# VH-VL binders against q1d823r4to122, part 2

Target 1, 119 residues: q1d823r4to122
Amino acid sequence: RVLIVESEHDFALSMATVLKGAGYQTALAETAADAQRELEKRRPDLVVLRAELKDQSGFVLCGNIKKGKWGQNLKVLLLSSESGVDGLAQHRQTPQAADGYLAIPFEMGELAALSHGIV
Below, E stands for the ipSAE of ESMFold2; O stands for the ipSAE of OpenDDE; V2 stands for 0.75 times the mean of E and O plus 0.25 times the DockQ between their complexes.

## First folded at step 4 (VH-VL; framework fv_trastuzumab)

Design ta6
Fold by ESMFold2-Fast, scan of step 4:
Structure ta6 (fold): chain C 119 residues (1-119), chain A 123 residues (1-123), chain B 107 residues (1-107)
Amino acid sequence: as target 1 above (119 residues)
Amino acid sequence: EVQLVESGGGLVQPGGSLRLSCAASGFTFSSYYIHWVRQAPGKGLEWVARIYPSGGYTRYADSVKGRFTISADTSKNTAYLQMNSLRAEDTAVYYCARVGYKSGWYPGYFDYWGQGTLVTVSS
Amino acid sequence: DIQMTQSPSSLSASVGDRVTITCRASQSISSYLNWYQQKPGKAPKLLIYAASSLQSGVPSRFSGSRSGTDFTLTISSLQPEDFATYYCQQSYSTPYTFGQGTKVEIK
């Protein structure tokens, strides 16, 4: 089960379609607040999380997830358009690091492959 | 009027080097993937390399990895393909192409291509 | 690497004919498949993207469809300017890969 947190509806649908094709059930959230509500409703195996959300940084939400009750049991794949490869490499060194990172833009096959490797 | 203009092709001996340029105009260069695609005389299309200029994200075909380097200069709206250790099988017309995308889909499709520049590797 | 296999390698057709070209991916690529037309001495031109979306300015006689890992380009009524080589291409994963091409010849 994968929760996709992404404010661009067409991008979220594209990611959902790819992950469903890979055998995952998907749910969508457009904001960090919506994502937190979905997480309380049912724990996913993976959160695909955009760093640039309108209501809150995805880096902050990632940290909250990793410090929370699920910790290492809930995997996070963090997507960023603004941090670039170097910025994501830096975040990977923090205590609240995500389990995977993709710099936007990326090929959809990278999303599928990395998701498979994480869960 | 999106335009991509290649230059730098020519005749070079095996083992030699050549640098191709792709000059872009009519769009925000830093926001689009720029790719190199080649075509040997009378043959099909082969993907070579790509770069996302603002992020510096690069990928290469296995056949050129370690020999070719793609780069971009956003101040000049130009992408480059540095080709080292050239082989006869690198002989081709080299096209620069932009990957277009619609909102929420990355990467999309080659919506604009340059005219191509011929590289001939021969003694 | 994802392999793209086109068929046929070439075909001969007359103006007004319905022409079908197929492309098969070696694995699932969702709808990340594009079709290009290339005329001798020219750069390729985008016809179809996302398996079935017609590029702006391309005549409506061109259409694309998907069935699993099989993709089809159809020209409903071949015109003189359509004699060219056609390529499919996947953008699902790097390396991007093209089919071998299908040459559409007159007669």
Scores: ipSAE 0.525, ipTM 0.859, lowest interface PAE 2.0, mean pLDDT 89

## First folded at step 5 (VH-VL; framework fv_trastuzumab)

Design tb2 (at its last look DockQ between E and O 0.12; V2 from the best seeds 0.00; counts 0 for: pae E 9.9 > 2, placed apart)
Fold by ESMFold2, look of step 5:
Structure tb2 (fold): chain C 119 residues (1-119), chain A 123 residues (1-123), chain B 107 residues (1-107)
Amino acid sequence: as target 1 above (119 residues)
Amino acid sequence: EVQLVESGGGLVQPGGSLRLSCAASGFTFSSYYIHWVRQAPGKGLEWVARIYPSGGYTRYADSVKGRFTISADTSKNTAYLQMNSLRAEDTAVYYCARVGFKSAWYPGYFDYWGQGTLVTVSS
Amino acid sequence: DIQMTQSPSSLSASVGDRVTITCRASQSISSYLNWYQQKPGKAPKLLIYAASSLQSGVPSRFSGSRSGTDFTLTISSLQPEDFATYYCQQSYSTPYTFGQGTKVEIK
């Protein structure tokens, strides 16, 4: 099961379509607040998380997930368009590091493959 | 070989209705976002609406919410724009456009456009 | 809604000139900025997506760049076929919005 957290709905839906085609169940959240409500309701196997959300940085939500707010060992794949490869590499060195990273733009096959490798 | 062909434009009185069609070919219609973008005579471009044909997920510009409805028929590879309660400011060339899927997904950039169909709203 | 302010609204240039067009977003849009070319009576044509990625089949004299919320389209050596109107467009969130356009004319 994958929770997709992305404020641009059409991008979120395209990712959901790719992951459903790869055999995952998906749920969507457009904001960090919506994502937190979904995490309280049912814990996913993977959170695909956009750093650039409408209401809160996805890095902050990633930090809360990795501190264990919704249980230990929740996997996070972080996406970012502003941080670039270098910015994501810097975040990987922090205690709040995600389990995987993708710089936007990326190939949708990369999304599917990296999600499989994390889960 | 990607093609989008609009049809259904014409002259309509204020308050009237019109349905535009966007016939698609050369790609997997159900898996691409389809948008309508309009251009008033002598003016710039304005995004109108979008649909993801699988699942029927839609979004609208504020200027058309409640009056326009975008839909898709995947069996005919065709998207539609039902326009109700038309106003003079809806006069424009209406383009159908596809979101690009080129190796990396990036929503809302339009890599293929139809030729456009003119809608004129006048008494 | 995110406003896109495009500058200049028009310019005159000669074949061979270096031309730059700037587009400013009213808020951060990351790299979700696209550039289109439109000739009279024709549909727009995509040139650049994701701020700096060149669309297939577009000549390499076209390039795009980003600095914060400022985006630039550059034509390194203007050709006769490049006289057209150019639009920027943000694709960060709906409603997607376009700049007002820049008409590039023969000097």
Scores: ipSAE 0.008, ipTM 0.582, lowest interface PAE 9.9, mean pLDDT 85
Fold by OpenDDE, look of step 5:
Structure tb2 (fold): chain C 119 residues (1-119), chain A 123 residues (1-123), chain B 107 residues (1-107)
Amino acid sequence: as target 1 above (119 residues)
Amino acid sequence: EVQLVESGGGLVQPGGSLRLSCAASGFTFSSYYIHWVRQAPGKGLEWVARIYPSGGYTRYADSVKGRFTISADTSKNTAYLQMNSLRAEDTAVYYCARVGFKSAWYPGYFDYWGQGTLVTVSS
Amino acid sequence: DIQMTQSPSSLSASVGDRVTITCRASQSISSYLNWYQQKPGKAPKLLIYAASSLQSGVPSRFSGSRSGTDFTLTISSLQPEDFATYYCQQSYSTPYTFGQGTKVEIK
């Protein structure tokens, strides 16, 4: 089970299509608030999390997830376009680091492969 | 008008080196992936390498890893392919091509190609 | 790596014929499949992207379709300028890979 947190609707759907094709069940959240609601309803195995969200930084949300009730057991894959590889590298050094990072733009096969490696 | 112009091809001996250039114009260079694709005489197309100039994200085909280096100079809107330890099987027309990013989640279609530059590796 | 198996390697056809070229991916690539046309001494030209989207400026007689990992390029009515070599290419993951090509020749 994968929760995709992405505000770009078409992008979210594209990722969902790829992950479903790889054998995952997917749920979509458009905002950080939506994501939090979904997490309370059903715990996923993996959160594919866009750093650039409308209502809150995905980096902050990732931190909250890792500090939350699930701790390090809930896997997070962070996607980011604005921070670049350096920004992702910096976040990777924090105590609330994600389990994987992917720079936008990326090949969908890379998303599928990385997701499989994390879960 | 979008243009890609390759240069730097020529005849080189096995073990030699060559540097190809791909001069881009007519679009925002930093917003597109630039790829190298080669075609041996009378053969099909083979992907070689790609770079995202603004981030320097590179990937290589296994056949050229450790020997070829793709790079870009955004100030010159030019991508490069440094080819070292050249082999006979590297003989090909080398094309540079851009991947259109109308959508950040669909990379990989080459909408514009250069005319190609011929690299011949022979003793 | 993802293999793209393209068929046939060559075919002979006449002007006005319906031509079909197929490409099968070794694994799921969703719709990340493109088709190109190449004429002798020229660079490839993009025809179809995302399996079924027609590139701007390409005649409507060209179309693409997908069924699972099987992809098809169709020329509804072959024109004289369509005699060329065609390639499929997956953009699902690096390394990007091409089909072997299909040469469409005059019968």
Scores: ipSAE 0.420, ipTM 0.843, lowest interface PAE 1.1, mean pLDDT 92
ESMFold2 (binder alone), look of step 5: mean pLDDT 92; pTM 0.940

